# Designs tried in a protein design chat: VH-VL binders against q9h9l3. Part 1

All scores and structures are predictions.

Target 1, 176 residues: q9h9l3
Amino acid sequence: PRKMVAIDCEMVGTGPKGHVSSLARCSIVNYNGDVLYDEYILPPCHIVDYRTRWSGIRKQHMVNATPFKIARGQILKILTGKIVVGHAIHNDFKALQYFHPKSLTRDTSHIPPLNRKADCPENATMSLKHLTKKLLNRDIQVGKSGHSSVEDAQATMELYKLVEVEWEEHLARNPP
Unless a header shows other numbers, all headers, positions and changes below count from the first letter of the chain; antibody chains are not in Kabat numbers.
F, E and O are the ipSAE of ESMFold2-Fast, ESMFold2 and OpenDDE, as the mean of both directions, binder to target and target to binder. V2 is 0.75 times the mean of E and O plus 0.25 times the DockQ between their complexes.
Where letters were taken out, [cut] stands.

## First folded at step 1 (VH-VL)

Design A4c
Fold by OpenDDE, second read of step 2:
Structure A4c (fold): chain C 176 residues (1-176), chain A 120 residues (1-120), chain B 108 residues (1-108)
Amino acid sequence: as target 1 above (176 residues)
Amino acid sequence: EVQLLESGGGLVQTGGSLRLSCAASGFTFSNYAMTWVRQAPGKGLEWVSAISYSGDYTDYADSVKGRFTISRDNSQNTLYLQMNSLRAEDTAVYYCAKVRYYGSGSFDYWGQGTLVTVSS
Amino acid sequence: EIVLTQSPGTLSLSPGERATLSCRASQSVSDNYLAWYQQKPGQAPRLLIYGASTRATGIPDRFSGSGSGTDFTLTISRLEPEDFAVYYCQQYYSSPETFGQGTKVEIK
């Protein structure tokens, strides 16, 4: 069986009016929830909007942040060859300027059995916070201090584990 | 067939303690969250507490927070409710109920209930 | 907390008639996380509807749920003698889970 990791990234706004989402933090956990990677990342462009309310990123976090190119290399080394689990993971990959193979990607925001288990419409896109509350009876992303990418990555992995068997079987019968 | 059987109810004095148990069968107990719901005589239903499938997370109504403790033993398929500092207003039939899904949700199976009477 | 208000308090009807029960939430209940329960005297509640409109296993099709947002309805198309009971709505969208105060359906 192939190893699994879960990833969650936080982004800040760069470019005109801060509309460009740039990677500012990345967290990766293994199947057991152990942290494999957790770094603040310095975007190549000037940060216009830290989006602190959501990202939790502040100026102080960027003082010793890892340059994007270096961080990207480190992250890709971890992801290579693994099944990567994430929530709305296309945003993370976009920020990383990297696209993992679809056959090795698991997006918890698009798993109908997961929604079904949460008594949600199968075709709806539910938030990580909502699914975590419904299925794990856990509150994440609480308060106004921003998200914890480690916490979110761990929650994502735990959610996926709830449907892992049936979803992997489904994918085996219906490869992407 | 799913079965839930509450026990441990009875008469207790104000300020006293009582421990309720709920024996579960007919389903994979460790896969589902469980809840306690109570009903005062002649009154409606009140959610009391919930516990996740693994037992790692618990939640309580404000009315019982700090006094009641929900727990479970998945190896014994048993749910518990430790009730301390009991008050007259805690008098009720206490039901254990299975949550339809893992964390929170509707309650698809209920026990017969056990009566707790708190007297001064 | 989300407060659920049921109406009417008591509904007096005859067998064969249509029953319509209302449940109003103090704030929007997302994803229709609303359930209905039936309780007969001396018995535990029984789940009728979940997700606002989905019948639980073994529930007759004369029971139906509808609604969204803050307004939900339980309908019994044709009352059977065994349907006279108290009915509760419940939201499980947010903690704490809360119940309505109940509607008693009694025989006229």
Scores: ipSAE 0.000, ipTM 0.557, lowest interface PAE 14.0, mean pLDDT 92

Design A4i
Fold by OpenDDE, second read of step 2:
Structure A4i (fold): chain C 176 residues (1-176), chain A 119 residues (1-119), chain B 108 residues (1-108)
Amino acid sequence: as target 1 above (176 residues)
Amino acid sequence: EVQLLESGGGLVQTGGSLRLSCAASGFTFSNYAMTWVRQAPGKGLEWVSAISYSGDYTDYADSVKGRFTISRDNSQNTLYLQMNSLRAEDTAVYYCAKEKYYWSGFDYWGQGTLVTVSS
Amino acid sequence: EIVLTQSPGTLSLSPGERATLSCRASQSVSDNYLAWYQQKPGQAPRLLIYGASTRATGIPDRFSGSGSGTDFTLTISRLEPEDFAVYYCQQYYSSPETFGQGTKVEIK
């Protein structure tokens, strides 16, 4: 359990038209859901679109935000050697400009037993919100204030725990 | 703005009891572990007790174990410290402290509440 | 428990000078789980450094933390008048969490 963490990141839009997704917040929780990391992060490039409706990020959050390079170092220190759980986690790693070993990665958006448990097609990509509601009877990402990366990370961890035993056995027999 | 406001301190006789409260605001209280730290007059800081974000885990300094009980009500954004069998050496300013992360030091402190135990 | 010993007990300096504060642990503090706090009279402590070397939000860059294992250092590169206070180190690597006894930085 101590070797497992869940991560969720929020991104803002950078680049000429704001189409580049840049890390603006990262939250990491342990197996029990305790917050290990939760920081606003300052992208290296000018923010064009805060995407506040979804990200929850506002300009005021960037005033004392942690510079990307520093934050990245802090985050990588936490993730190193751990099993990292996330939802559509490739987006988080892309924003971090870091890719965790596949053998130590768990993506809840690509776990067939989890979808099966939620009465969803095994090969479909379901949203974190849907899975959380269906399997945990909990509403996340509610309102117009944007997502909470802490809540999303916690939900992701709890979802994974539902299928942990089965999935870990599967991975042991079928290593990536 | 993060705010922590302690209350419940005062004068109490040796062997008596007090219940401290800490009202939290400006952050998602239920996401963070909380800690009580005390400081005797003219002395340094002493860790007293901590509680996890959900309340399912608590920890105590040996000096208060069996006498103090830490608890929280996440619906009320309030942290508590029940202090029983108080001793003179428990005299101190008691601070409510927010963990920056889980067990990672304290990024915010209250103003403290004074507890004086007299014989 | 891990005992933190700070030195010196009192540091007398003038504004503009460099301050170096030491915190020594009785055993290794893994992953540099060490924090530094500043406390002024009548005030609650303020977090300066966590993780041994990371400045807390809003802390001026004249404050820096370094060290690993059993030896940690807080450095104030150039003392400002508002920096004269008591400084505490804290370990949060193991229970019970413990503080150093403090170093008083006073004006010479």
Scores: ipSAE 0.419, ipTM 0.831, lowest interface PAE 1.2, mean pLDDT 94

Design A4j
Fold by OpenDDE, second read of step 2:
Structure A4j (fold): chain C 176 residues (1-176), chain A 120 residues (1-120), chain B 108 residues (1-108)
Amino acid sequence: as target 1 above (176 residues)
Amino acid sequence: EVQLLESGGGLVQTGGSLRLSCAASGFTFSNYAMTWVRQAPGKGLEWVSAISYSGDYTDYADSVKGRFTISRDNSQNTLYLQMNSLRAEDTAVYYCAKARIAVAGPFDYWGQGTLVTVSS
Amino acid sequence: EIVLTQSPGTLSLSPGERATLSCRASQSVSDNYLAWYQQKPGQAPRLLIYGASTRATGIPDRFSGSGSGTDFTLTISRLEPEDFAVYYCQQYYSSPETFGQGTKVEIK
């Protein structure tokens, strides 16, 4: 448990027409849901689209945001050697320009036992919002203020805990 | 209430070794980075070493690199500083300090310090 | 490493006066990674300001921090008798973390 953390990132649009997803917030929680990291992050390129309705990111959040290179270093220090839990986590790692070892990665969007528990097709990709509502009876990502990466990271960790024993046993028998 | 209590300081000869401890209470120790900061008599503050919340990351000032080792036991809420090959210039009050986050940050709580005196 | 230079070395003032302390960095420091500490004789340092301008818990509002880039300032609007001490700035932007050499605020 002490070697497990959950991560969730929010991205903004940079580059031509804002099509490049750049890291703008990163939240990391431990096994108990305690916040280890929660920072707004300044992309290296000009922000074209804040994607506020989804990301919750506004221009004011970037005033004192942590430069990407500094934030990346901090985040990697937290993640290194840990089992990292996330939802559709490949997007987070892509935005971080960092890829965690597959054997130490847990993606709650691709855990068949979790979907089964939620009465969903095992091979379907379900949203964090849906799984959280179904299995935790909790509403996340509500309202017009955008997502909370802390809330999402905590939900992700709690979801994983529901299938941790079964999934870890499966992975032990079937290493990625 | 947050409390940090250093111990292990004392008089040691040049080339000798000493191990400092810092007992922490009043907060979730395993969630925060910890740091050693020292202050020579009548001088300013000097950052010595830091360790991340999990202990997986450590960092040292160039002045102590290769001689000092920072470590922690999260099950005992204790921070350590193993000091080897001590020099006269290592004489100082050594403070343990709590960081605001898991890997860095300002130091929002400090211990009372423990005096280390290195003599020839 | 980032070198922090504080000025003046000593500031002699009377109670009730305004104190302005400077901290200059050898290279740019993000605002979120500059802190100020107060240290009284025989005591451990106490955090006053972090993130350049955020007061720590329990710190009176007469203390304020400002600045960006390479120039930072700690201001004590009206000195109280208990404010006469040594003040240090610190950057935790990059390793190694570094402190300024300190400014002594003494009674005139």
Scores: ipSAE 0.401, ipTM 0.819, lowest interface PAE 1.8, mean pLDDT 94

Design A4l
Fold by OpenDDE, second read of step 2:
Structure A4l (fold): chain C 176 residues (1-176), chain A 119 residues (1-119), chain B 108 residues (1-108)
Amino acid sequence: as target 1 above (176 residues)
Amino acid sequence: EVQLLESGGGLVQTGGSLRLSCAASGFTFSNYAMTWVRQAPGKGLEWVSAISYSGDYTDYADSVKGRFTISRDNSQNTLYLQMNSLRAEDTAVYYCAKPRYSSSWYDYWGQGTLVTVSS
Amino acid sequence: EIVLTQSPGTLSLSPGERATLSCRASQSVSDNYLAWYQQKPGQAPRLLIYGASTRATGIPDRFSGSGSGTDFTLTISRLEPEDFAVYYCQQYYSSPETFGQGTKVEIK
């Protein structure tokens, strides 16, 4: 069996009006929730909107931030060959300008058994916060300090573990 | 194995200058921000300065801002701290420290180099 | 800046006893970006705990960290002779990074 990691990224706004989502933090944890990677990342373009209330990113975090090009290389090295778990993970990959093989990707925002377990419609897109509260009885993304990508990555992994056996069997029978 | 070796410390008069060096090995130096932390005799730890991976960003404690300059030579795996206009209160053991991640804890420290500023 | 206040200043204990060290922050330290270090005379600090509760590699399990927000604790379940040293907490959430003033654990 392949090793599994969970990823969560925080984005800031770049471009003329800050509408471009650029990677500003990336956290990766292993199956046990141990942090493998957690870096602030410097976008190649000027940051117009830190989106702090959501991202938790502040200007001070960019002082020692890893340049995007370097960070991307480090992250891809970690992800290569792994099963990558994330929530709405297409956003993370977009920000990374990288797309992991679909057969090795697990998106907890699109796992019907997970929604069913949380008493949600199977085909609905539920937030990580909601699923974590329902299934793990844990509050994440609380307060006004923004999200913790480490916390979110850990929660994502724990959620997936609840349906891992069932979902992996499903995927084996129905490869993407 | 990660190793950090500080040098350049010594006795200097008030108003004088000194340049510290930190030779790094055992890791990809150019992929890590680096930090200077100092400790006055019998006192606690004080963050002094930090520099980004490429050196394009620097930060300083208010106590040293305008007097100290942090720099690095990634081709030589060396971190520097240029200290000008030294004061008695700058007397301390100066450590170079490697962060585990950017803006994070320090998993490796050098042995430190003593700087003594006398009037 | 975030000011970290450690207590007590000195903790006098015997080998085998439990040590409890406190680190209080002047404002909330989000994401539990709090580390603990041990320092012995003539040596550089050594990392013990990061992320408030995660032991660094090679650190004995008698060391544990806990807490969140403004209150953090380092616990040594059973003091060994080599554990008598000065301990510092550090926050790395907000710039500038700051350290507590330290707690000295000395032998009674």
Scores: ipSAE 0.018, ipTM 0.598, lowest interface PAE 6.7, mean pLDDT 92

Design F1h
Fold by OpenDDE, look of step 5:
Structure F1h (fold): chain C 176 residues (1-176), chain A 121 residues (1-121), chain B 111 residues (1-111)
Amino acid sequence: as target 1 above (176 residues)
Amino acid sequence: QVQLVQSGAEVKKPGASVKVSCKASGYTFTGYYMHWVRQAPGQGLEWVGWINPNSGGTFYAQKFRGRVTMTRDTSISTAYMELSRLRSDDTAVYYCAREGRYYDSSGFDLWGRGTLVTVSS
Amino acid sequence: QAVLTQPPSVSGAPGQRVTISCTGSSSNIGAGYDVHWYQQLPGTAPKLLIYGNSNRPSGVPDRFSGSKSGTSASLAITGLQAEDEADYYCQSYDSSLSGYVFGGGTQLTVL
């Protein structure tokens, strides 16, 4: 069995001007796309901007949200020892105030073979939405409800699987 | 069929405890919060608390803290509410009701038929 | 006693329009928390009628509508029918109580 998971987080704006990105939802799926974790998370600071248009987060979702510290513990427990796949994953880890080992991290926004497969410049940063459409012929992040972190995590995993063999070999030869 | 099936009516004496069960079927048990709401005879609805079946986390109304315990058994998709140190004003129909955890879910969209708990000396 | 205030009773004739108010405060409705409405027929469990202020679940006729403004919400029933006779409850969340709250309920009588 592969010890690989994909993660996607939604953030809201905190701080005086709402410019601080705080974790408000986290979704983790396994290699098969099964949901291992999906919770709304309550930031420790007052939410100034829910960023609902993108995050899908509303005030109502924070009513029963898991406190950040608790959620962080739960999430870290899941991630520990795993290969963690994400898109622009540094943002997720930053929001989690957690840094996963680089050797165990896979960022689909920085995998040249993936871009090549999508007929994109290898060194360009492509959106998850774009790659998903090009390579999986699937539309994500559509509608008025904002992003679905579960959907995004699943898409991220599926994208990675397309280049997994090649990329893992590359990493083995060129460890970070 | 999507439904919540609750345990039968209970008759208890003051000071006793009662444990009501609520079995979910037809949907993913862990995908919804399970709330408990009670209604005294001829009175309105009163929220008791919720449990997150996924994590086991609970939150109780202040009024019931220290007397209520909510649990769940995910293996049988069943939620439990135990109320201790019963008194006469605890006499009510107790409902379990689910609330969605995700974007498209709001409100208590599924209710059990209720469990009458009568507390009398 | 209820955190949200509803009229104890309302009545209307078949075909008429009736409204049920739900008055809250800055700590619940006014704080931006959603208002939900429930219908409780005699001898039955409550049923979700309106969620998220103005949304109807599947199976709920469009005769039922919800709105929210300021610290208050309202349930409107048009084309009143005999089967609409029931108790109606509004619900929201109160930040000061850190808990879900219900209105006192409104008994709707169809004349």
Scores: ipSAE 0.021, ipTM 0.669, lowest interface PAE 3.4, mean pLDDT 92

Design F1k
Fold by OpenDDE, second read of step 2:
Structure F1k (fold): chain C 176 residues (1-176), chain A 120 residues (1-120), chain B 111 residues (1-111)
Amino acid sequence: as target 1 above (176 residues)
Amino acid sequence: QVQLVQSGAEVKKPGASVKVSCKASGYTFTGYYMHWVRQAPGQGLEWVGWINPNSGGTFYAQKFRGRVTMTRDTSISTAYMELSRLRSDDTAVYYCATGWYDSSGYFDYWGRGTLVTVSS
Amino acid sequence: QAVLTQPPSVSGAPGQRVTISCTGSSSNIGAGYDVHWYQQLPGTAPKLLIYGNSNRPSGVPDRFSGSKSGTSASLAITGLQAEDEADYYCQSYDSSLSGYVFGGGTQLTVL
């Protein structure tokens, strides 16, 4: 059995109009929810929109933030060879500009058995917040101070563990 | 149709800098990363790095960090690669390349290449 | 010296089948990263030949096929034609290097 980690990233807006999502924080936890990585990350370009309400990122967090290039290297070393669990994880990978193998990726926003367990349509995209509340009876992303990427990563891992056996068997029969 | 038009051949002395341009057309320039790949004479292909034309964000292969600078001018859909402190083993054809398939990680469109010769 | 290993040269007669191997490691092909192939005619830029291990872009004949298994990939050319004489490169991603990697290239000669 391959080791699993869960990842969650926070993004800020860069580019001329702040429409480019740039990595500003990344959190990685192991199967048990232990934090393996949690760093603020400095985008290579000027931040136009901190998106604080959602990202929780403030200007002060960027003062000693790890440069993107360095952070990316650190993160990739952690992810290498692992099954990576995330929610809508394509956004995280996009921000990282990293292409993790699909066969080693688990996206909790696209796992029909998980939705079924939560009494949601199997083909619907449900939020992490909703699934966490429904299946784990836990509130995440509360308040207006922004998300906690550590909390989100931990929740994502816990959700996946609920359907791990069933889903891994499915993937074995139907490799992506 | 997608076109990547690169600047002409360059001859440089060791220690000098070279800046190669790549003008893109036929697609949304800012929508896709631009990569640079070089090929020394009679040798294989070597990835240099990429730039995000939207943000200007870059990522370079470790080998070139500190010597390479990738930039872009979105107003003219042009990407630039500058390599400084040139040495003889930098002699190569430099390609700009991009791709717009749904799957990432490969290069489906290439410029014709720019020969950069470094010699005393 | 290339991260991915290819035979320096292969040859075949017209109409024959040839294969070009691409051997990687646990940090690239073995890690599950896709392998892509390029054809480079003399004096020209590389052309995408195979993407995603086995997919052909439009315009690429079906006599070209790709496969991947374990830490290696393979390009097969059936019904070899004179026009197939070129250099062929495999390409993937390496997590340990955090970068795109190419094979050393294979020169295909049509006898």
Scores: ipSAE 0.000, ipTM 0.545, lowest interface PAE 12.0, mean pLDDT 91

Design F1m
Fold by OpenDDE, look of step 5:
Structure F1m (fold): chain C 176 residues (1-176), chain A 126 residues (1-126), chain B 111 residues (1-111)
Amino acid sequence: as target 1 above (176 residues)
Amino acid sequence: QVQLVQSGAEVKKPGASVKVSCKASGYTFTGYYMHWVRQAPGQGLEWVGWINPNSGGTFYAQKFRGRVTMTRDTSISTAYMELSRLRSDDTAVYYCARESRYYYGSGSYYDWFDPWGRGTLVTVSS
Amino acid sequence: QAVLTQPPSVSGAPGQRVTISCTGSSSNIGAGYDVHWYQQLPGTAPKLLIYGNSNRPSGVPDRFSGSKSGTSASLAITGLQAEDEADYYCQSYDSSLSGYVFGGGTQLTVL
C-alpha cells in the first residue's frame, strides 16, 4: 500500500464567542479510502458553538469524545512519515496544533492541475464540494446535518489520485 | 439592503451616562452579533464589545468593563450601548457594526465587521 | 497603543503601487487569526475592504489585495487613484485579550 493518507477535521467554536476553532472530529483514510481513524474529540475548553450546520457535531457526540491531547497523539502517530493529503489542510493542522512537513503535504485546494481538470481557474481556491462534483460526479456535504469528515477525506483522496502522477512529478522538479 | 441607523450626536458632562442606539434593517437582527467600535477624534478604531441579539449575551473589552452596558430590543431590531461615568477621553464617534460570517468548510469561518453604522458623536465636556 | 502595528502614513503617486503593513504577534495574527482591512474615507464610517486575509467583497476593485504571513499582514494597492486617499485599518482577534483588535491606522496620501 502507498504511504499516503487523507485527513479531514471538523471544528467547533470555543472561547467567549466561539471564535476559536477547536478540533472536534478527525477522520483519516488510506489510499484506498479505508478508514484508519475516525473519532470525536473533546476540546480542552468549553464549547460555545458546535457549528452543527457545518461541522455535524452535536453535544451528544462529546459525551464520550476522546480528549484532545490523547487524540492528537493518536493522529500524529498515524501521520508521521506519511504523505498527508487534505483540502485547505492548513486548517486541519492548525486545529491539531501540528505542522506536517511541507514536502510531505498535499493540499487539494492548491493544485493547479486539479483546478484545470475541473475547468476552474488554476490559481483559484475551489471548494471540496465543487471539485468533487465536477471531477467525481459525487455530491458531498449535502443536507443540513453537517459535513462528514470521513466522506470529505475520501473525496479528497480520490481527487488527489486524479492528478497524483502529474503533481508528484511537478513536486519532484520543484520541491517546496 | 442591510442598514444600521444610529442615534444622533450627544453632548454630556463628565460623570454622566450616554446611551446610543443602532437600528438594524434589511436582515434578521437576531441572526448576527452586533459590535460597537469607537474612534476618538483623530485617533484609530477601538473595539468596545459585542452583543448577541438573540440571547442578549455580551462581552466587553477589559477597558470598558464596569462602565459599558450593551442591550437590545428585538421587537424593533435595535441595539443599545450605554456608557456611564463618562470622562473627557470618552469623547469619540461610536459605531455599531454587524458581525458578518462566512463558513468555508469543516466548521471554519471568517468573521468581520460589515456593515457599519454612520457613527454617533459623543462629546464629553465640562 | 494599538495591538496591531501599522505605519502612520504612506503615500504614492497615481498609478503606483503602495503597501500597508500590519504587524501583530503570536497571540493574534501569529496565532492564525484572520486579518480584515477597512477603508475609511475622510468624514465617513469605516468600510470593509478585505476580509479573511485576501478576499474582496463585492464592489471592491481587484487592485486591492491582502495577504498574511507569520505575524504580519499586508494590504497592497495597485494603480493608485485619487479616491484611494483614506485611512486604512487592519483588524484581527487577540486570544490573550479575548477580543477584537485594530491596527493604529494608516493614512494614505495620493500625491
Scores: ipSAE 0.030, ipTM 0.664, lowest interface PAE 3.1, mean pLDDT 93

Design F3i
Fold by OpenDDE, second read of step 2:
Structure F3i (fold): chain C 176 residues (1-176), chain A 119 residues (1-119), chain B 111 residues (1-111)
Amino acid sequence: as target 1 above (176 residues)
Amino acid sequence: QVQLVQSGAEVKKPGASVKVSCKASGYTFTSYYMHWVRQAPGQGLEWVGWINPYSGDTFYAQKFRGRVTMTRDTSISTAYMELSRLRSDDTAVYYCARQWEYSYGFDYWGRGTLVTVSS
Amino acid sequence: QAVLTQPPSVSGAPGQRVTISCTGSSSNIGAGYEVHWYQQLPGTAPKLLIYYNDNRPSGVPDRFSGSKSGTSASLAITGLQAEDEADYYCQSYDYSLSGEVFGGGTQLTVL
């Protein structure tokens, strides 16, 4: 089994004006796209903005949601020692209040070979939706259901696998 | 070892509904999108839509919106396509097809289910 | 009526080279979306023949090749064999229709 996982998180708005991004769902998949973790998470602060159109999170999802401190422990246990793949993954780690080692992190929003494959500028930051459409011919983040973090994590992993060999070789020659 | 086994042929009258099943095996059912494509007798292929077996999210071709419903039962790795308000021009072989994670196309197809709509 | 245009039929003698064209528009092939090809033998389900413009799945002979340029794609078959007699379909995505689209299909006859 490969020590590689992909993660995607959904955040809601907390704080006085809802400007604080708080973790509300986290999904983790393995190399094959199998779901290892998928939980709704209850933020420690009152939710002001569910950001439903983007997050897919609704009030009813929080009824039996896993408290943040418990979820964080569960998630970190899964991530420890793994290569973690994500898209704009800094946001996910920030919401988790955890930062994975840079040498073990893969951010598909900053992989030039991936952008090249998608006929995009190598140094541009492309959306997961666009890359998935272009390279996997798959529509994600559509409809009224909002984002699916499982779907996004799976797409992220599949995208990375397209350039895995080339990128890992690059990183080996150029450690971060 | 990937297999998609579809339900048997159906004969329906105009105005009725039909539900075709597609049982998947040999892979993780919830990890791949399932597409539906139909082919009228002697005609070409026509895309109907896809379903995400994990989330249940669907996306249909414009032509079929409001008349088609795609569902799945993850416990038995089975996808379903239901088409309502049937008419004669719905007569076709309906295929389920898996989207290949690396191929970007449909790499595995069911053998098809003939749906005949006639008075 | 199909979004992608294919010739209704092509023919060739055994050992010859034949090509099947797939003409799209700026909203599909011309937009940079990949093209896939399927082979459908009589009375059978379609089989993936070429994916992502010019790639062959395992088990597909190198006699089959795909290419894409501009708003069109092409399937080439060299060393034509009797078993190649089938219908061939191209597929792509169209953003204006928000969906997968197929060509009208081409019937290949081996003389």
Scores: ipSAE 0.000, ipTM 0.542, lowest interface PAE 13.5, mean pLDDT 91

